# Ledger of designs, part 31: miniprotein binders against q9bqp7

Target 1, 240 residues: q9bqp7
Amino acid sequence: VPQNWFPIFNPERSDKPNASDPSVPLKIPLQRNVIPSVTRVLQQTMTKQQVFLLERWKQRMILELGEDGFKEYTSNVFLQGKRFHEALESILSPQETLKERDENLLKSGYIESVQHILKDVSGVRALESAVQHETLNYIGLLDCVAEYQGKLCVIDWKTSEKPKPFIQSTFDNPLQVVAYMGAMNHDTNYSFQVQCGLIVVAYKDGSPAHPHFMDAELCSQYWTKWLLRLEEYTEKKKNQ

## First folded at step 20 (miniprotein)

Design yj24
Fold by ESMFold2, fold request of step 21:
Structure yj24 (fold): chain B 240 residues (1-240), chain A 94 residues (1-94)
Amino acid sequence: as target 1 above (240 residues)
Amino acid sequence: SREELWERIFELIEKGDYEEALRLLREYIEKYPDNPLALYIVADLLFDLGRPEEARKVLERAKELAKKTGDPDLIEYVELLERLIERLLEELKK
């Protein structure tokens, strides 16, 4: 167990949405500060195996594509992910109309891939919203908080081609979800809490996305792993 | 332990001591012959050492095993290295 354990759930908060809450999803702006982000913590605490595989993958991709080809490849992957998240925010926002959206945003295999998941999503409470854990001193930008099949979830949207890109580590996806959840549950900008998580892997060819549901028990198990990664990060910064 | 062995292997690779890393990897593979990651790393080091025929043989086995385990990242790494090995072998035959 972590040396300085902290609970993921806040006993002073309801785990159920308030029916009288505003129907407009929260979008807390990300503020510049020196507190590390979830993704920074995870990047700085990769295992030796993860570092090796990333380094060799980059080296081999550059050998195959050339340096300019590799830059184009990575920028295209990043752009496709960015457009996917923008499209989902637009689709899930009650304030935007379909007429005002860029239709090219909505023309994507990834968007087709998640359609069956979106039918089960309702009660959107937050979209692209900042979270901060003031006690543990980390921040994040979560994708979505909404009900999935009747359970309020922190939802994380991921893109994948048939072979998953190397940088899409499956081991760290649940850690992002629980880190955002823990921060949200202890952030004064939010009046409620969330006990479940959902990771949705969307596919470029439009094949049905795979949902990975995380109940409260599974979230608590991953929370312990997140706390260990955060401790490791903190120890590295103390020794510098 | 196995974890300590892997730590040592990656340290050797980081320092560029590929021959010693290969020695440890071969000992590991003799005990655990169906580990596709170990076989992939052997092929990767052999490629950099200029031994592409040996790398191809090892990588064929790694590819078969990676497909059975269903690890999509390892499959991608294996297929990328395979393309590079075949390119090099084609150039050497000319």
Scores: ipSAE 0.677, ipTM 0.918, lowest interface PAE 0.8, mean pLDDT 85
Fold by ESMFold2, last read:
Structure yj24 (fold): chain B 240 residues (1-240), chain A 94 residues (1-94)
Amino acid sequence: as target 1 above (240 residues)
Amino acid sequence: SREELWERIFELIEKGDYEEALRLLREYIEKYPDNPLALYIVADLLFDLGRPEEARKVLERAKELAKKTGDPDLIEYVELLERLIERLLEELKK
């Protein structure tokens, strides 16, 4: 149980859009500072099992591919993920037309994979936007806040056809979503709140993406686990 | 408890005491024989200890169980290690 529990939702905020809100999605710049990011907290509080699996996978891949081969492999998978997120930001941004975007970026299997999900996405409120929890002292960069099938969600896009396991991000994706949600709900840069989450897993071959919806109850359950990870991180920093 | 046993196992692996880690892992597998992750870790340690014939036998069981779970990450780990074991065994036949 967390020592310093804090609520994920803010009763002073609406979960519904306001007609006077900006017409373009928010994109709050991420400022580098001394307070930890969500991803840093999660990476530094991995279980010994997670650490073992990641380290052995790296060692085995290096044995198979050589150091240069592994470097190229990891660079390529990171580039594919980056291009996927850039394409989604461009598609969901009202400032650009699709014809002005790099058409090769739009012709990826991952983008084909999410097309059926994108049809259900509307009311985009934030894209690649920084969040800060002023009380709990952590920051993050969320992918998207938009309505999915009529419910306002923090949406996290991920690829499943990357050849390496996403042990940290796969096991921790729900924690990442709720950490962003809690931060956004208590960040003065945002006038609204979000109670639901969505994790979308896209496939390299274009197969239909898998949506994983998180209602408010499930988000509250994962929020408790996030608070424990943040508490663990804080204790580790005191001893380092 | 089971959680305490796993913490001990991973601590031993971190320190490089693979023989003691294997002893504890084998005790775990006697109690819980159908755990594909535990079997994979045994095979992984045996491979690094230069015991690839033993590693291959354990890994065959781990692969069978991993396919039943449908865990794509564990299946990837198993198949990668299998390729490395077979390469080493082929080299030793020369």
Scores: ipSAE 0.659, ipTM 0.918, lowest interface PAE 0.9, mean pLDDT 84
Fold by OpenDDE base, fold request of step 25:
Structure yj24 (fold): chain B 240 residues (1-240), chain A 94 residues (1-94)
Amino acid sequence: as target 1 above (240 residues)
Amino acid sequence: SREELWERIFELIEKGDYEEALRLLREYIEKYPDNPLALYIVADLLFDLGRPEEARKVLERAKELAKKTGDPDLIEYVELLERLIERLLEELKK
């Protein structure tokens, strides 16, 4: 049980966006500060098993590809992810901002992969927007807040070369999503709250993406795990 | 506990005590023979110890089990190690 319990949902906020919500998605810039990001917290609180497997994988990849080959591989993976997010932001942005759509960004297997998911996405409220949890002292950059199948969600877009049909295969992604939800729900820059999460795993070959929907109950379960990770991070930092 | 055992195994690996880690892993596998992760780690350590033939045998079982679990990351790790073992075995035959 977390020592410092904090609710994921804000009872002071309505689940219904006010009719006055701007037609333009929020894009709050991430401020560089001493506050740890969600990603940093998760990375620094990986289990010994996770750390071991990743380190071994890295070593084995270097043995296979060489150091330069591995650097190239990692750079390409990063670039593909970045381009995918840029393309999604362009797609989900209002038409007025579409003047500079790089058509080349849209020609991606990943974009093809998510087309069936995008059909169910509407009511975009935020894109690439910073969230801050003032009380729990963490920040994040969320990909998207939108309605998925009529439910307002924090949506996190992931790229994979491998099928991830199960949410368990997404590792800490559920924790990331709920961390963003909890932060957004308590960030004064947002007038609304979210109760659901969505992880979308897009595939390079254009095969249909896997949506991993997280209802309020599942979000609450992962929120508890997130709080534990945050506490662990805080303790580790005090001992450094 | 299982958790304590795993913690000890990883601590031993971090210290470079692969032989003792292997001993504990083998004991674990005797109790839990269908754990693909444990089998993978055994194969991986055997590979580092220059025992590729033994690594191959263990990894074959790990691969079968990993495919059954459907863990894509473990499958990748297994396949990567398999390629490395095969490469090493080919080099040793030259």
Scores: ipSAE 0.805, ipTM 0.948, lowest interface PAE 0.6, mean pLDDT 91
Fold by ESMFold2, look of step 20:
Structure yj24 (fold): chain B 240 residues (1-240), chain A 94 residues (1-94)
Amino acid sequence: as target 1 above (240 residues)
Amino acid sequence: SREELWERIFELIEKGDYEEALRLLREYIEKYPDNPLALYIVADLLFDLGRPEEARKVLERAKELAKKTGDPDLIEYVELLERLIERLLEELKK
């Protein structure tokens, strides 16, 4: 149980967008500052098991590929993830920006993988947009806020070479989603709030992506876990 | 407790005391024989200790269980270690 509990939803804020919606999704710029990002908090609060598995995987990959081979592998994975996010931002942007898209950006197995999910996505409110929780003092960069099957969600896009049919196999991804949600709901740059989350796992071979929907109750459960990770991070920094 | 045992095991691994970590892991597996993560860690330590024949046998069981649970990351770890074990065993034949 967290000592510094704070609600994920803001009771003084509407759960609906304003009636005069802008024609362009919000894109609040991310500014570097002293307060920690969601991903840094999660990275620095990994369990000993998570640290062990990651370190041994790295060592074993280096044994198999060599150091240069491993550097190339990780660079390619990073680039593919970056291209995927850029493609999704372009696809979900207003039609006027489509004429400037690089056709190579849209050609990937990952984009093919998500096509059936994108048919259920509408009402895009934010893309690649910064969030800050001014009370709990953390920041993030969320991928997308849009309706999925009629429910307004914080949507997180993930790439994978392996199937992940269960939300448990996405480890810290639900914590990222709820951390972004909580920050957005208490960020003065936003006039609305979001109560649901969606994690979409896309596959390199173009296989149909797996959506993992998180209703408000599930989001609240993961929010409690996020608060514990943030509390652990804060305590570690006090002792450094 | 079970959590205290795992914390001790990882502490020993971090310090490089693999033989004591293996002893504790084998006690855990005796009580919980169908844990694919525990079996994978045993195989991983045996590989680094230069005992690849033993590692291969343990890893076969870990692979079977990992596929049943459908954990794609553990399956990747198991398959990667399997390839490394087979390479080492081929080198030792020479």
Scores: ipSAE 0.681, ipTM 0.919, lowest interface PAE 0.8, mean pLDDT 85
Fold by OpenDDE base, look of step 20:
Structure yj24 (fold): chain B 240 residues (1-240), chain A 94 residues (1-94)
Amino acid sequence: as target 1 above (240 residues)
Amino acid sequence: SREELWERIFELIEKGDYEEALRLLREYIEKYPDNPLALYIVADLLFDLGRPEEARKVLERAKELAKKTGDPDLIEYVELLERLIERLLEELKK
């Protein structure tokens, strides 16, 4: 049980979109502060098993590809992910006319992969927007807040070359999503709250993306795990 | 506990005591024979110890089990190690 329990949902905010919700998605810039990011907290609190497997994988990849080959591989993965997010932001942004869209960004297997998910996405409220939890003292940059099949979600877009049909295969992504939810729900820059999460795994070959929907109950379960990770991070930093 | 055992195994690996880690892993596998992660780690340590033939045999079982679990990350790790083992075995035949 977390020592510093804090609710994921804000009782002072309604789940119903206020009529005053801006027609334009929010894009709050991330401020570089001494405040840890969600990503940093998760990376610094991985289990010994997770750290071991990732380090061994890296070593084996370097043995296969060489050091330069591995750097190139890593750079390509990063670039593909970045381009995918830029393309999604362009697609989901109401201000960007199709004419301003780099056609090359839209011609990707990842974009093809998510087409069936995008059909169920509406009511975009935030894109690439910073969230801050002032009480719990962490920050993050969320990909998207939108309605998925009529439910308001924090949506996290992921790229994969391999099928990830189960939410358990998405590593710490569920924790990232709920961390963003909890921060947004208590960030004064947002007038609304979210109760659901969605992880979308897009595939390079254009095969149908896997949507991993997280209802309020599942979000609450992962929120408890997130709080434990945050406490572990805080404790580690006090001992340094 | 199972968690304490894994913690000890990883501590041993971090210290470079692969033989003792292998001993504990083998005891674990005897009790839990269908754990693809444990089998993968055994194969990986055997590879580092220059025992590629033994690594291959263990990894074959790990691969079969990993495919049954459907863990894509573990499957990737297994397949990567498999390629490295085969490359090493080919080099040793020259």
Scores: ipSAE 0.802, ipTM 0.945, lowest interface PAE 0.5, mean pLDDT 91

Design yj24
Fold by OpenDDE base, fold request of step 25:
Order: structure tokens, then C-alpha cells, then sequence
Structure yj24 (fold): chain B 240 residues (1-240), chain A 94 residues (1-94)
């Protein structure tokens, strides 16, 4: 049980979207502060097993590809991910701001992969927007807040070369999503609350993306795990 | 405990004491024979110790079990190590 329990949901915020949905999605810039990001907390609180497997994978990849080949591989993966997020931001942004859609950004297997998910996405409220949890003292940059199949969700877009049909195969992504939800629900820059999460795993080959929907109950379960990771991080920092 | 054993195994690997890590992993596998992760780590350490034929045999079992669990990451790690073992074995025949 977390020592510093804090609710994921804010009882002071109504679950009902206030009728004044701003026509423009929120895009709050991430401020470079001394405050740890969600990503940093998760990375520094990985299990010994997770660290071991990733390090061994890296070593084996270097043995297979060479050092330069591995650098090229990692650079390409990063670039593909970045372009995918830029393309999604362009697609999900209001049409009036989309002067020059680089049509080349839209011609990716990842974009093809998510088309069936995008059909169920509406009511975009935030894109690439910073969230801060003042009490728990962490920040994050969320990909998207929108309605998925009529439910308001924090949506996290992931790229994969391999099928991830199960949410358990998404590692710490569920923790990231609930961390963003908890922060957003208590961030004064946001007037609304989110109770659901969605992880979308997009595939390079254009095969249908896997949506991993997280209801309020599942979000609450992962929130407890997130709080434990945050406590571990805080303890490690006090001992440095 | 099971957790303490794994912690000790990873500490030994970090120190480069692969032989002692292998001993503990083998004891673990005797108790838990259907653990694909333990089998994968054994194969990986055997590979680093220059024992590719033994690594291959262990990895075959790890691969079968990993496919049954449906863990895509473990399957990837197994397949990567499999390719490396095969490459090394081909080089040794030359």
C-alpha cells in the first residue's frame, strides 16, 4: 500500500464535459523544471529484471548490427516515432490550423494502422499538452485527450514493429497513462476530468493497431502501482 | 525467497560471476522447469561463456515456452539470441 496515497480522480471536478468545449485543443508547453517527468520516474524505478533484459537486448543488438548499425537502428526508430506523433497531431488538430499537411507524413504504415481507431476518436481536448501534479510533484507530456467510442480518455500512441495484443505487453505504458490522468485531473490548467485511458499500439506494416482500453477500475489499479513507483523514486532521490 | 534468489542472480551477473549465476539458475529451473525467462538467461550466459551448443539446446526449450506464454518481448530476445548462436556456430565450423 502506498504511504502517500492520493486519489487519481478529483471529486471536485465534474465528469461531464462543460458545454464550452474549446474548439481548439489545449497545448500547454512543458516547462523544464527540477520536477521529475513521468518518464524519468518510470525509467529510474525499473526492476533489476527489466534493466537486465534491456541491457542484454542492447548488447545483443550491437553484436548483430554492429555499433554503427545499432545507432542507425535507434535513430530510425526514434525518427519514425516522432514523425508518427507529428502526423497524429496534424490529423487530430482542427482543420483550420492545418494549412500545409505534409502529405508525406500521412503516408506511413503507422498512420494506416491507426485509421480504424481514429474513426472512433472525437472531441479532442488536448494534444501534446503538459500536465503537472503539484501535490505529488511530477510532470508529463500527454499525447492526446479525446473521446474514444464516446468515453473521454487520455490516449497514448505507441509504435511497435511487433504485435502487442495484450495490455501486459505494453510494459509501463499503463502506468504512464494513469500518471498523466492523475496529474491532469489535479492540474489547474484543465477544467475537466478523465476517468479512462487508451493505449494504441500502431504497427509499421499498416496492420490494424491494437487498442488497449482502460476503464476507471483498471486505471485505479494501475494508479496504485504508479504511486508505489513514485514513492520508490522519491526514496532513491533522498538517499543520493 | 524466489525474489531474493533472482536478486542474487542479477547481482552475480552484474559482477561477471556467470558460473555462480548459472548454478543458481539451474537450481531455480529444477524447481520451476517451465520458466522461459530463466531458460533464456541460462542460454544467454552460456553464449557469453563460449558454450553455444549448450546455449542452443537450452534456448530451444525457452523458445517453445515463450511462444506458449505469448510474451512478444521474450520471443524477440529468444529469436535474437538464436540468430547470434547460429552465426557463432557457423563461424566455428569454418
Amino acid sequence: as target 1 above (240 residues)
Amino acid sequence: SREELWERIFELIEKGDYEEALRLLREYIEKYPDNPLALYIVADLLFDLGRPEEARKVLERAKELAKKTGDPDLIEYVELLERLIERLLEELKK
Scores: ipSAE 0.802, ipTM 0.947, lowest interface PAE 0.6, mean pLDDT 91
Fold by ESMFold2, fold request of step 21:
Structure yj24 (fold): chain B 240 residues (1-240), chain A 94 residues (1-94)
Amino acid sequence: as target 1 above (240 residues)
Amino acid sequence: SREELWERIFELIEKGDYEEALRLLREYIEKYPDNPLALYIVADLLFDLGRPEEARKVLERAKELAKKTGDPDLIEYVELLERLIERLLEELKK
């Protein structure tokens, strides 16, 4: 149970779009500051089990592939994730800059994997947009805010080489989604709020992506867990 | 409690006291014999201790259980360790 509870939803904010809001998706720039990011908080509050499994996995991969092989593997995974996010931003943006790079971005198994999900996505409100929680003092960069099957969601896109059919397999991803949601709902740069989340796991081989929908109740449950992680982070920084 | 036991186990692993960690893990497995994570960790420690034949036996059970629970990360960890164990056992035949 968090010691300093704070609501994920803002009762002073409407869930309906403002009529004067622009029709182009918001892209609030991320500003450099000392306020911790969502991903930094999560990384620095990993459980002993999470740390053990990750470190042993790295050691075992290095034993199998060698140091250089592991560096190449890691670099390729990072680049594929980056290109996937760039392609999705291009697909969902009204921008019409068509270049050879854009064509290469659209050629991937990951993009094929999400095609059936993209058919259900509409009303894009934000893309690659910064959020800040004014009261809790943390920042993030959310991937997408859009309607999925008629429900406005914070959407997080993930790449995976292995199937992840259950939300429990996405580890800290639900915490990222609700942290971004809570921040956006209390960020003065946004005039609307979002009550649902969606995690989309795309696959390198083009297999149909798995959508993991989070209704408002599930988001509230994960929000409580996020608050505990943020409290843990804050306590660690007081000792340093 | 279960959480106190796990905290102690990971503390021992962090210190490099793998034999004591194994003793506590075997105590846990006596109470909860069908936990694939616990079995995986036993196999992982046995591998580092140079006991790959024992590691392989334990890992076979961990693999069976991991596939039933459908945890793709644990399945990946198990399969990776399995390949390393088999490679070591092949080298030892030389």
Scores: ipSAE 0.683, ipTM 0.918, lowest interface PAE 0.9, mean pLDDT 85
Fold by ESMFold2, last read:
Structure yj24 (fold): chain B 240 residues (1-240), chain A 94 residues (1-94)
Amino acid sequence: as target 1 above (240 residues)
Amino acid sequence: SREELWERIFELIEKGDYEEALRLLREYIEKYPDNPLALYIVADLLFDLGRPEEARKVLERAKELAKKTGDPDLIEYVELLERLIERLLEELKK
């Protein structure tokens, strides 16, 4: 249990659509500062088990591929993820023309993989947008806020190679979503709040992506876990 | 507690005391025989200790259990270690 609990939802903020919401998705710039990002908090608070598994995975991959082969592998995985997110931002942006998009970004298995999900996405309110929780002192860059099957969600897009997906923030994907949600709900740059989350895992071969919907109750459960990770991070920084 | 036992196991691994870590892991597995993560860690340590035939035996059971759980990360770890064990065993035949 966290020592200093804080609510994920803001009671001073409307649960209903705001008529003054922008017609163009918000894209709040990420500011470099000394407060930690969600991903840094999660990286710095991995359990001994998580650290062991990731370090052994790295060592075993290097044994299999060689040092140079492993560097090429990780570089390719990173680039594919980056291009996937860039393509999705372009596709979901109502103000961009198709001719301004990189044509190679639109021709990937990952984009094919999410097509059935995108059919259910509407009302995009934020894309690649910074969020900050002033009280809890953390920052993030969320992928998307939009309606999925009629529910306003913080949406996080993930890529997976088969059979060996690259491992980033193992077991922590739901924590990332709720941390962004909590920050957005208490960030003065946003006039609305979000109670649901969605994690979409896309596949390189174009097979149908897997959605993982998180209702408000599930988000609250993961929020408690996020608060514990943030507390652990804060304690580590006090001890330098 | 189970949490204290796992903390102790990882502390032993961190400082390189693999034989004592294995002893504690085998005690854990006696009480909880169907834990694929524990079996995987045993196989991983046995591989580093140069005991690949023993590692292979343990890993076969870990693989069976990991596939039942459907944990894609653990399945990946098991299959990677399996390939490395088979490569080492092939080299040792020479």
Scores: ipSAE 0.694, ipTM 0.926, lowest interface PAE 0.9, mean pLDDT 85
Fold by OpenDDE base, last read:
Structure yj24 (fold): chain B 240 residues (1-240), chain A 94 residues (1-94)
Amino acid sequence: as target 1 above (240 residues)
Amino acid sequence: SREELWERIFELIEKGDYEEALRLLREYIEKYPDNPLALYIVADLLFDLGRPEEARKVLERAKELAKKTGDPDLIEYVELLERLIERLLEELKK
């Protein structure tokens, strides 16, 4: 049990969308500050097993590809992910935002993969927007807040070359999603609350993406795990 | 405890004491023979110790079990190590 328990949901916020659905999705810039990001907390609180497996994988990849080959591989993975997020932001943004849809960004297997999910996405409230949890002292950049099949979700878009049909195969992504939810639900810049999460795993070959829906109960379970990771991070920083 | 044993194994690996880590892993596998992760780590350490034939034998079992669990990351690690072992074995025949 976390020593410093804090709720994921804000009892002071109504679950009802305030009728002022802003016509434009929120895009709060991430401020550079001393506050740790969700990603930093998760990275620094990986288990010895997780660190070992990742480091061994990297060493073996370098042995297979060479150092330059591995750098190229990593750069390509990063670029593909970036382009995918840029394309999604363009698709989900209102048409009046004159960002010339680079048609080339839309021609990807990952975009093809998520088409069936995008059909069920509506009511976009935030895109690439910063969240801050003032009490728990962490920040994050969420990909999207929108309705999925009529339920308001924090949506996290992931790229994969391999099928990930189970949420357990998404590593710390569920923790990231609930961390963003908890921060958003207590961030004064947001007037609404989210009770659900969605992880979408998009595939390079254009095969149908896997949606991993997280209901309020599952979110609460992962929230407890997130709080434990945050406490571990805080303790490690006090001892450094 | 099981957790304490794993912590000790990873500490030994971090120190470069692969032989003692392998001993503890083998004892673990005797108790839990169907753990694909333990088998993978054994194969990986054997590979670093220059024992590729032994690594291959252990990794074959790890691969079968990993496929049954459906863990895509472990499958990737196993397949990568398999390719590296085969490459090393081919080089040693030369």
Scores: ipSAE 0.803, ipTM 0.947, lowest interface PAE 0.6, mean pLDDT 91
Fold by OpenDDE base, fold request of step 21:
Structure yj24 (fold): chain B 240 residues (1-240), chain A 94 residues (1-94)
Amino acid sequence: as target 1 above (240 residues)
Amino acid sequence: SREELWERIFELIEKGDYEEALRLLREYIEKYPDNPLALYIVADLLFDLGRPEEARKVLERAKELAKKTGDPDLIEYVELLERLIERLLEELKK
């Protein structure tokens, strides 16, 4: 049980979108500050097993590809992810804010992969928007807040070359989603709250993406795990 | 506890004491024979110790079990190590 319990949901906020559907999605810039990001917290609180496996994988990849080959591989993975997020932001942005759609960004297997998910996405409220939890003292950049199949969700888009049909195979992504939810729900820049999460795993080959929907109950379960990770991070930083 | 044992194994590996880590892993596998992670780590350590034939044998079992669990990351790690072992074995035949 977390020592410092904090609710994921804000009882002072209505779940109902105020009738003023913001015509424009929120895009709050991430401020560079001393506050840890969700990603940093998760990375610094990985288990010894997780750290070991990733380090061994890296060493073995370098042995297979060489140092330069591994750098190229890593750079390519990063670039593909970035382009995918840029393309999604362009697709989900209102037409009036559409800078010249780089048509080349839209011609990807990942974009093809998520088409069936995008059909069920509506009511976009935020895109690439910063969230801050002032009380718990963490920040994040969420990908998207939108309705998925009529339910308002924090949506996290992921790229994978391998099938991830189960939420358990998404590593710490559920924790990331609920961390963003909890922050958003208590961030003064947001007038609404979210009770659901969605992880979308897009595939390079254009095969149908896997949606991992997280209801309020599942979000609450992962929120407890997130709080424990945050406490662990905080304790580690005090001892440094 | 199992957790304490794993912690000790990882500490030993970090220190470079692969032989003692292997001993503890083998003891673990005797108690829990169907753990693909333990088998993978054994194979990985054997590979680093220059024992690729032994690594291959252990890894074959790890691969079978990993496929049953459906863990895509573990399957990837196993397949990567398999390729490296085969490459090393081919080089040793030259």
Scores: ipSAE 0.799, ipTM 0.945, lowest interface PAE 0.6, mean pLDDT 91

